# Ledger of designs, part 9: VH-VL binders against Protein RTF1 homolog (VIP5)

Target 1, 136 residues: Protein RTF1 homolog (VIP5), of Arabidopsis thaliana (Mouse-ear cress) (q9c950r261to396)
Amino acid sequence: VPTFEDVKEVTIRRSKLAKWLMEPFFEELIVGCFVRVGIGRSKSGPIYRLCWVKNVDATDPDKTYKLENKTTHKYLNVVWGNETSAARWQMAMISDGHPLEEEYRQWIREVERTNGRMPTKQDISEKKEAIQRTNS

## First folded at step 18 (VH-VL)

Design cc3 (from bb5 with light chain T57E)
Fold by ESMFold2, fold request of step 20:
Structure cc3 (fold): chain C 136 residues (1-136), chain A 122 residues (1-122), chain B 111 residues (1-111)
Amino acid sequence: as target 1 above (136 residues)
Amino acid sequence: QVQLVQSGGGLVQPGGSLRLSCAASGFTVSSNYMSWVRQAPGKGLEWVSVIYDEGETYYGDSVKGRFTISRDNAKNTVYLQLNSLRAEDTAMYYCARETVGDYRYYYGFDVWGQGTLVTVSS
Amino acid sequence: DIQLTQSPSSVSVSVGERVTIDCKSSQSVLYDSYNWLNWYQQKPGQAPQLLIYWASERESGVPDRFSGSGSGTDFTLTISSLQAEDAAVYYCQQYYSYPLTFGQGTKLEIK
């Protein structure tokens, strides 16, 4: 079971998604990482879920939107819990902030509730190294 | 293409009840965030309630405890149950969608119904 | 709850002129690098329509003459070259926290 620190190290912020959007390595890098997906608000303000990226969907060119300075029709297919939660999100709805420990605990609870899958520590280690190579 | 059609309004006495309906076509209500917004005659907009795709609900303070938002997925319809009605509840009631659906994002209320008038008067 | 105050309450302006409408929030709506502040247009006898989101982004199909600006607590809607069809009531709305709240509205009339 990966720790909060493990997941935090492979959580990608909106600004990084925008930076890497047009790179040939984008999908290879981002699949298997985490993102914080905006899912609405509460009495206390915006709320996010920590989600696992399954693939990049670019199949509908008519679904264009603005991501910072760029226009794209790429969506992140993400999972919270198990595969029945799979959904396509605009990267504009991804947080540019750091994950919260409560978001991590909510993700763990949902995976357990739905008998979902988690990345292994090896999976995370490989993503961490890929991110480091890209940032260098 | 995408449409919200409202019904169920009318004249009711103080203390009475009504149920407002908001039927969607061209999209699925259970895959979206759906809200009610009201506008008293000659006045501004007041947010009333929301139901999320997973069923969580929130209410404005002026209606909490008296109004209930719900939905029927088989009918693709959102409801607002208005109980213990007061004169100040007189308004045009709009249902509205935040786009979440298959290509998910939410910028604001992008689809509105035509409005249903509720009049609370002796 | 977050209160929004618009000014002016009403404005009468000639076609082709520039109009500004201000919205002041009782607390900041800046979060995660977005300003959670929307603008809506409501033409007579119609439901409101989303115009601007995140303070400055135009909704699809909204003409370039509409622009939004501001951050934190102070926001402005600008119409750079007014047209006759822009006669409407304009509302700002915080999209930050529940309960969602609207400004009281600004009625824009054509002279």
Scores: ipSAE 0.844, ipTM 0.929, lowest interface PAE 0.6, mean pLDDT 93
Fold by ESMFold2 at other seeds, look of step 19:
Structure cc3 (fold): chain C 136 residues (1-136), chain A 122 residues (1-122), chain B 111 residues (1-111)
Amino acid sequence: as target 1 above (136 residues)
Amino acid sequence: QVQLVQSGGGLVQPGGSLRLSCAASGFTVSSNYMSWVRQAPGKGLEWVSVIYDEGETYYGDSVKGRFTISRDNAKNTVYLQLNSLRAEDTAMYYCARETVGDYRYYYGFDVWGQGTLVTVSS
Amino acid sequence: DIQLTQSPSSVSVSVGERVTIDCKSSQSVLYDSYNWLNWYQQKPGQAPQLLIYWASERESGVPDRFSGSGSGTDFTLTISSLQAEDAAVYYCQQYYSYPLTFGQGTKLEIK
């Protein structure tokens, strides 16, 4: 079971998505990582879910939007518990902040509730290394 | 062509009830966040309630406990049940869409219904 | 709750002129590098329509003469080179926290 620190190290912020968007390695790097997806608001402001990236959907070139002065039709297909929660999100809706421990606990709880899948610690370690190679 | 068509308004006495309907075409309400916004005659806009794609709901303070938002996915329709109506509930009621369900984002209320007038008076 | 105060309440101007409408928020709506502040236009007899989101981004189909600016608590809608069809009431709206709230509106009339 990956820890909060494990997941935090492979959570990708909006600014990094925008930076890497046009790189040939983008999809392979991002799949298997986590993102914080904006899912609305509370009385105290915007709220986010910590979601696992399943793939990058670019199959409809007419679904174009702006991401940090770039134009794209790439969407992140993410899950929050199991595959029944799968949804395609604009990367403009991904947070540029770091995950909160409560968001991690909610993710764990939802995976358990839905009998969902989660990455192993080895999966996380491999993603961490891939991210580090890209940043070097 | 996306559209929201509203119905169910009218004249009602204080303490009465009404149910407002908002039928969607060109998109699926259950894949979107749907809200109600009202406007008293000659006044500004007041957000009333929202229902999320997963079914969570939120309410403005002035209507909490008296109004209930709901939906019927088979009819692609959102409802607002107005109970214990008061004179200050007199307004044009709009339904509005926030998200686009298949390719998700939310910038603001991008699709509005035509409005339904509710008048609460003796 | 976040209160929004618009100024002016009403303005009457000629076609081709420039108009500014201010919106002051009782607390900051800047979060996650976005300003969660929208502008809507409501023409007579119609529902509101979204013009600007995140303080400065134009909604699809909105003419270039509409622009938004500001950050945190102070925001401005600018209409350059006013057209006759711009006669409407304009509302700012915070999209930051519940309850969602609107400014009281600014009525724009064309002379």
Scores: ipSAE 0.826, ipTM 0.924, lowest interface PAE 0.7, mean pLDDT 92
Fold by ESMFold2 at other seeds, look of step 18:
Structure cc3 (fold): chain C 136 residues (1-136), chain A 122 residues (1-122), chain B 111 residues (1-111)
Amino acid sequence: as target 1 above (136 residues)
Amino acid sequence: QVQLVQSGGGLVQPGGSLRLSCAASGFTVSSNYMSWVRQAPGKGLEWVSVIYDEGETYYGDSVKGRFTISRDNAKNTVYLQLNSLRAEDTAMYYCARETVGDYRYYYGFDVWGQGTLVTVSS
Amino acid sequence: DIQLTQSPSSVSVSVGERVTIDCKSSQSVLYDSYNWLNWYQQKPGQAPQLLIYWASERESGVPDRFSGSGSGTDFTLTISSLQAEDAAVYYCQQYYSYPLTFGQGTKLEIK
């Protein structure tokens, strides 16, 4: 079971998504990473879910939106618990902050509740290396 | 064409009840965040309630415990049940959409119904 | 609860002029590098329409004479080169936390 620190190290922020958006390696790098998805708000402000990126959807070129200073039609399909939670989100709705421990605990509980799949520590290590190579 | 068509308003006495309806076309209410916003005559806007795509709800303090937001996915319709009505509830009630279905985002209230007047007086 | 105070409460100006409308929030609405502050236009007898979201982004179909600025607690809607059809009440709205709240409104009249 990956730890909070393991997941934190492979969670991609909105600013990085915007930076890498145009790169040929974008989809290969982002699939299998985590993102914090804005899912609305509460009495205390915006609420996020820590989600696992399943794929990048770019199949409808007419679904354009602004991400930072760029226009794109790329969306992230993400999973929170199991595949029945799969949803397609604008990257503009991804947080530019780091995950919270409570968000990690909620993710773990939802995976357990739904008998979902999670990355192994090996999967996480591989993503860490891929991110490091891209940042060097 | 995206549209919200409202019905169910009218004149009621204090303590009475009404149910407001908001029928959507061109999108699915169950895939969106849907809200009610009201405006007393000559006054500003007041957010009333929201229902999320997964069913979670929130209410404004002035209506909590008296109003209930709900939906019927088969009819593609959002409802607001108004109970224990007071004179202060007299307003134009709008339903509004916050998000877009399969390509998800939420910027603000981007689609509004035409409004339904509720008048509470003896 | 976050309270929003608009100023002025009303203004009467001529076509072609520039106006500014201020909105002050009782608490910061800057979060996650976004300002969760929207502006709406409500023409007589109509539902409100979204003009600006995240303080400065124009909604689709909104003319570029409308612009928003500010951060944290202090925000401004600017309408350059006013047109007759801009006569309306303008509301700021925090989109940060429940309960969602609106400013009291600013009535813009064309003289």
Scores: ipSAE 0.852, ipTM 0.933, lowest interface PAE 0.6, mean pLDDT 93

Design cc5 (from bb5 with light chain S33N)
Fold by ESMFold2 at other seeds, last read:
Structure cc5 (fold): chain C 136 residues (1-136), chain A 122 residues (1-122), chain B 111 residues (1-111)
Amino acid sequence: as target 1 above (136 residues)
Amino acid sequence: QVQLVQSGGGLVQPGGSLRLSCAASGFTVSSNYMSWVRQAPGKGLEWVSVIYDEGETYYGDSVKGRFTISRDNAKNTVYLQLNSLRAEDTAMYYCARETVGDYRYYYGFDVWGQGTLVTVSS
Amino acid sequence: DIQLTQSPSSVSVSVGERVTIDCKSSQSVLYDNYNWLNWYQQKPGQAPQLLIYWASTRESGVPDRFSGSGSGTDFTLTISSLQAEDAAVYYCQQYYSYPLTFGQGTKLEIK
């Protein structure tokens, strides 16, 4: 079971998504990583879910939106627990912050509740290395 | 194309009840965040309530415990049940989409109904 | 709860002029590198319409004469070359936390 620190190291922030958006390696790098998806708000402000990226959807070029200073029609298909939670999100709705430990615990609980899949520690290590190579 | 059509307003005595309806076309209410926003005559806007795509609800403090937002997914309709009405509840009530959709995002209230007047007086 | 105060309460200006409307928030709405503040236009007899979100991003179909600026607690809506159809009440709205709240409105009148 990956730890909070394991997941944190492969969680991609909005600013990185915007930076890498046009790179040929974008989808290969981002698939299998985590993102914090905005899902509304509370009395304390915006709330996020820690979601696992399954693929990048660019099938409808008319679904354009602004991501920081760029325009795109790429969306992230993500999963929170299992495939019944699969959803397609604008990258503009991804947090630019690091995951919270409570968000990790909520993710673990939802995966357990739904018998969902988790990345292995090896999967995470490979993503961590891919991210590091891209940042070099 | 996308549209919200409201109904169910009218004149009600204090302490009475009323149910407002908001029928959507061109999109599915159960895939979106749907809100009610009201405006007393000659006054500004007040957010009332929201129902999320997964069914969570939130309410403004002035209506909590008295109003209930709900929806009927088969009819693609959102409702606001107004109970224990007071004179201060007199307003134009708008339903509005806070959009999540199949291509998910939420920036603000992007689609509004035409408004339904509720008048609370003896 | 976040209170929003707009100024001026009303303004009367001529077509072609520039007008600014200010909105002050009782607490910062800057979070996650977004300013969670929207602007709406409400023409007489109509429902409000979203103009600006995240303080400065125009909604689709909004003319570029409308622009938003500011950060944290102080925000401005600017109409750079006023048109007759811009006569309306303008509202700022915080989109940060529940309860969602609106400013009291600014009535823009064409003279």
Scores: ipSAE 0.860, ipTM 0.934, lowest interface PAE 0.6, mean pLDDT 93
Fold by ESMFold2, last read:
Structure cc5 (fold): chain C 136 residues (1-136), chain A 122 residues (1-122), chain B 111 residues (1-111)
Amino acid sequence: as target 1 above (136 residues)
Amino acid sequence: QVQLVQSGGGLVQPGGSLRLSCAASGFTVSSNYMSWVRQAPGKGLEWVSVIYDEGETYYGDSVKGRFTISRDNAKNTVYLQLNSLRAEDTAMYYCARETVGDYRYYYGFDVWGQGTLVTVSS
Amino acid sequence: DIQLTQSPSSVSVSVGERVTIDCKSSQSVLYDNYNWLNWYQQKPGQAPQLLIYWASTRESGVPDRFSGSGSGTDFTLTISSLQAEDAAVYYCQQYYSYPLTFGQGTKLEIK
């Protein structure tokens, strides 16, 4: 079971998505990482969920939007819990902040509630190494 | 064509009740965040309530405990139940959508109904 | 709750001229590197329409003459070359936290 620190190290912020957006390695790198997806707000401000990236969808070029100073039609397909929660999100709706421990605990609870799957510690280690290679 | 068709307004006495309806076409209400926004005659806009795609709700302070937002997914319709009405509730009521659709995002209210007038008068 | 104050309350300007409308928030709406502030246009007898989101991004179909700027607590809507059809009431709106709130409105009249 991966720890909060394990997941935190492979959670990608919006600014990194924008930085890597046009790189040929983008899709390979981002799949298997985590992102914080904006899902609305409370009286205290925006609410996020920690979601696992399953793939990048770029199949509809008419679905363009602005991400930072760039225009794209790439979307992230993510899950929270299990595959029945799969949803396609604009990267503009991904947080530029770091994950919170409560968001991690909520993700764990939802995976358990739905009998979902999660990455192994080895999967995370390999993804961490891939991220480090692109940052070097 | 994406649109919101509203109904159910009218004249009511203080303390009375009304139910407003907002029927959607061209999109599914259960896949979107849906809100009510009101505008008293000659005044500005006031957000009233929201229902999320997963069913969570929030209310403005002036209506909390008196108004209830709900939906019927089979009819693709959002409702606002107005109870214990006061003269201050007299307004044009709009339903509005934040877009969350198949290509999910939300920026603000991108689709509005035409409005339904509620008048509370003795 | 976040209060939004617009100025001026009304303005009368000729076609082709430039106008600015200010919006001041009682607390910062800058969060997560976004300014959670929108602008809406409401023409007489119509529902409002979204113009600008995240303080400066134009909604699809909005003419280039509309622009938004500012950060934190101070925001401006600018209309660079006014057209007759721009006569409307303009509202700023925060979408940072509940309750969502609007400014009091600015009535733009064309001379």
Scores: ipSAE 0.827, ipTM 0.923, lowest interface PAE 0.6, mean pLDDT 92
Fold by ESMFold2, last read:
Structure cc5 (fold): chain C 136 residues (1-136), chain A 122 residues (1-122), chain B 111 residues (1-111)
Amino acid sequence: as target 1 above (136 residues)
Amino acid sequence: QVQLVQSGGGLVQPGGSLRLSCAASGFTVSSNYMSWVRQAPGKGLEWVSVIYDEGETYYGDSVKGRFTISRDNAKNTVYLQLNSLRAEDTAMYYCARETVGDYRYYYGFDVWGQGTLVTVSS
Amino acid sequence: DIQLTQSPSSVSVSVGERVTIDCKSSQSVLYDNYNWLNWYQQKPGQAPQLLIYWASTRESGVPDRFSGSGSGTDFTLTISSLQAEDAAVYYCQQYYSYPLTFGQGTKLEIK
């Protein structure tokens, strides 16, 4: 089971999504990573879910939006617990912050509740290495 | 086209009840965040309530315990049940969308209904 | 609760002139590198319409003469070349936390 620290190291922030948006390696790099998806708000402000990226959807070129001064029609298909939670989100709704331990605990709990799938520690390690190579 | 068509409203006595309806076309209410916002005559806007795509609800302090937001997914319709009405509840009630279904984002209230007047008097 | 105070309460301005409307929030609405502050236009007898979100991003179909600026607690809506159809009440709205709240409104009239 990946630890919070494991997941944190492969969580992609909005600014990185924007930075890599037009690179040929974009989809290969971010699929299998995590993102924090905005899901509304509380009395204390915006709240997020830590979600696992399953693929990039660019099939409808008319679904254009702004991402950090760029224009794109790429969306992230993500899951929170299992595949029944799959949803397609604008990258503009992805947090630019780091995950919170509570968000990780909520992700674990939802995966357990729904009998979902997790990346292995090896999957995480490989993704971490890919991110490190790309940051060079 | 994306539209919200409201029905219900009218004159009601203090302590009475009323149910407002908001029918959506061009999108699915159960895949969106749907809100009610009201405006007393000659006054500004007051957010009333929201129902999330997964069913969570939130209420403004002035209506909590008296109003209930709900929806009927088969009819693609959002409701606001107004109970224990007071003179202060007199307002134009708008329903509004604040998220978009399959290509998900939420920026603000991007689609509004035409408004339904509720008058609490006598 | 976050309170929003707009100024001025009303303004009368000629076509072609520049108008600024201020909105001050009782708490910062800057979070996650977004300012969670929206602007709405409400013409007489109509529902409000979203103009600006994230403090400065225009909604689709909103003319370029509308712009938003500011950060944290202090925000401004600017109409750089007023048109007759811009006569309306303008509301800021914090989109940060529940309960969602609006400014009291600014009535813009054409003189």
Scores: ipSAE 0.854, ipTM 0.932, lowest interface PAE 0.6, mean pLDDT 93
Fold by ESMFold2 at other seeds, last read:
Structure cc5 (fold): chain C 136 residues (1-136), chain A 122 residues (1-122), chain B 111 residues (1-111)
Amino acid sequence: as target 1 above (136 residues)
Amino acid sequence: QVQLVQSGGGLVQPGGSLRLSCAASGFTVSSNYMSWVRQAPGKGLEWVSVIYDEGETYYGDSVKGRFTISRDNAKNTVYLQLNSLRAEDTAMYYCARETVGDYRYYYGFDVWGQGTLVTVSS
Amino acid sequence: DIQLTQSPSSVSVSVGERVTIDCKSSQSVLYDNYNWLNWYQQKPGQAPQLLIYWASTRESGVPDRFSGSGSGTDFTLTISSLQAEDAAVYYCQQYYSYPLTFGQGTKLEIK
């Protein structure tokens, strides 16, 4: 079971998504990583879920939106527990902040509740190295 | 075309009840965040309530405990049940959508119904 | 709760003039590198319509003459060359936390 630190190291912020958006390696790099998806608000402000990226959808060019200073029609298909939670989100709705430990615990509980899948420690190690190589 | 069509308003005495309806076409209410916003005559806008795609609800302080937002997915319709009505509840009531859908995002209230007048008077 | 105060309460101007409407929030709405502040236009007899979100991003179909600016607690809506069709009441709205709240409105009339 990956730890909070394991997941944190492969969680991609909105600014990084925008930075890498046009690179040929974008989809290969981002699939299998985590993102914090905005899912509304509370009395204390915006609420996020820590979600696992399953693929990048770019099949409808009419679904164009602004991501920071760029324009795109790429969306992230993510899951929170199992495949019944699959959803397609604009990257503009991804947080630019780091994950919270409580968001990680909520993700673990939802995966357990739904008998969902997790990345292995090996999967995470490979993503961590891929991210590091991209930043060099 | 995306549209919200409202019904169910009218004149009611203080302490009475009404149910407002908001029927959607061109999108599915259960895939969106849906809100009610009201406007007293000659006054500004006041957010009333929201129901999320997953069913969670929130209410403004002035209506909490008296109003209930709900939906009927088979009819693609959102409701606002207004109970224990007071004169201060007299307003035009709008239903409104945040854009979540299949291509999910939410920027604000992008689709509004035409409004339904509720008058609370003796 | 976050209170929003608009100024002026009303303004009467001629076509082609520049109009500025201010909105002050009782609490910062800057979070996660977004300003969670929207602007709506309500024409006479109609429901409100979203003009600007995240303080400065125009909604689809909104003319270029509308622009938003500001950050944190202080925000401005500018109409750079007023058209007759712009006669309306304008509302700022914080989109940060519940309860969602609106400014009291600014009535824009054509002379």
Scores: ipSAE 0.868, ipTM 0.938, lowest interface PAE 0.5, mean pLDDT 93
Fold by ESMFold2 at other seeds, last read:
Structure cc5 (fold): chain C 136 residues (1-136), chain A 122 residues (1-122), chain B 111 residues (1-111)
Amino acid sequence: as target 1 above (136 residues)
Amino acid sequence: QVQLVQSGGGLVQPGGSLRLSCAASGFTVSSNYMSWVRQAPGKGLEWVSVIYDEGETYYGDSVKGRFTISRDNAKNTVYLQLNSLRAEDTAMYYCARETVGDYRYYYGFDVWGQGTLVTVSS
Amino acid sequence: DIQLTQSPSSVSVSVGERVTIDCKSSQSVLYDNYNWLNWYQQKPGQAPQLLIYWASTRESGVPDRFSGSGSGTDFTLTISSLQAEDAAVYYCQQYYSYPLTFGQGTKLEIK
């Protein structure tokens, strides 16, 4: 079971998504990483879920939106819990902050509740190395 | 194409009840965040309530305990039940959508109904 | 609750002029590197329409003459070359936390 630190190290922020958006390696790198997805707000402000990226959808070029100072029609298909929760999100709705430990615990609980799948520690180690190579 | 059509308003006495309806076409209410926003005559906008795609609800303090937002997914319709009405509840009531859908995002209220007038007076 | 105060309350201007409308928030709406502040236009007898979100991003179909700026607590809507169809009441709205709140409105009239 990956730890919070394991997941944190492979959680991609909005600014990084925007930076890598047009790179040929974008889909390969981002699939299997985590993102914090904005899911609305509370009395305390915006709330997020820590979600696992399953693929990048770019199949409808008419679904164009602004991400930072760029225009794109790429969306992230993400899972929280199991595949029945699969959802397609604009990257503009991804947080530019680091995950909270409570968000990680909520993710773990939802995976357990739904008998979902999670990455192995080896999967995460491989993504961590891929991210490091890209940043160097 | 995308449209919100409202109904159910009218004149009611203080202490009375009404149910407002907001029927959607061109999108599915259960896949979106849906809100009610009201505007007293000659006044500004006041957010009233929201129902999320997963069913969570929030209310403004002035209506909490008296108003209930709900939906009927089979009719693709959002409702606002107004109970224990007061004169200060007199307003044009708008339903509004945040664009969450299958291509999920939410920037603000991008689709509005035409408004339904509720008048609370003796 | 976050209070929003707009100024001016009303303005009467001619076509082609530049107009600015200010919105001041009682607390910061800057979070996660977004300013959670929207602008709406409401023409007489109509529902409001979203113009600008995240302080400065125009909604689809909104003319380039509308622009938003500011951060934290101080925000401005600018119409760089006023058109006759721009006569409306303009509202800022914080989109940060519940309850969502609006400014009191700024009435823009054409003279």
Scores: ipSAE 0.857, ipTM 0.934, lowest interface PAE 0.6, mean pLDDT 93

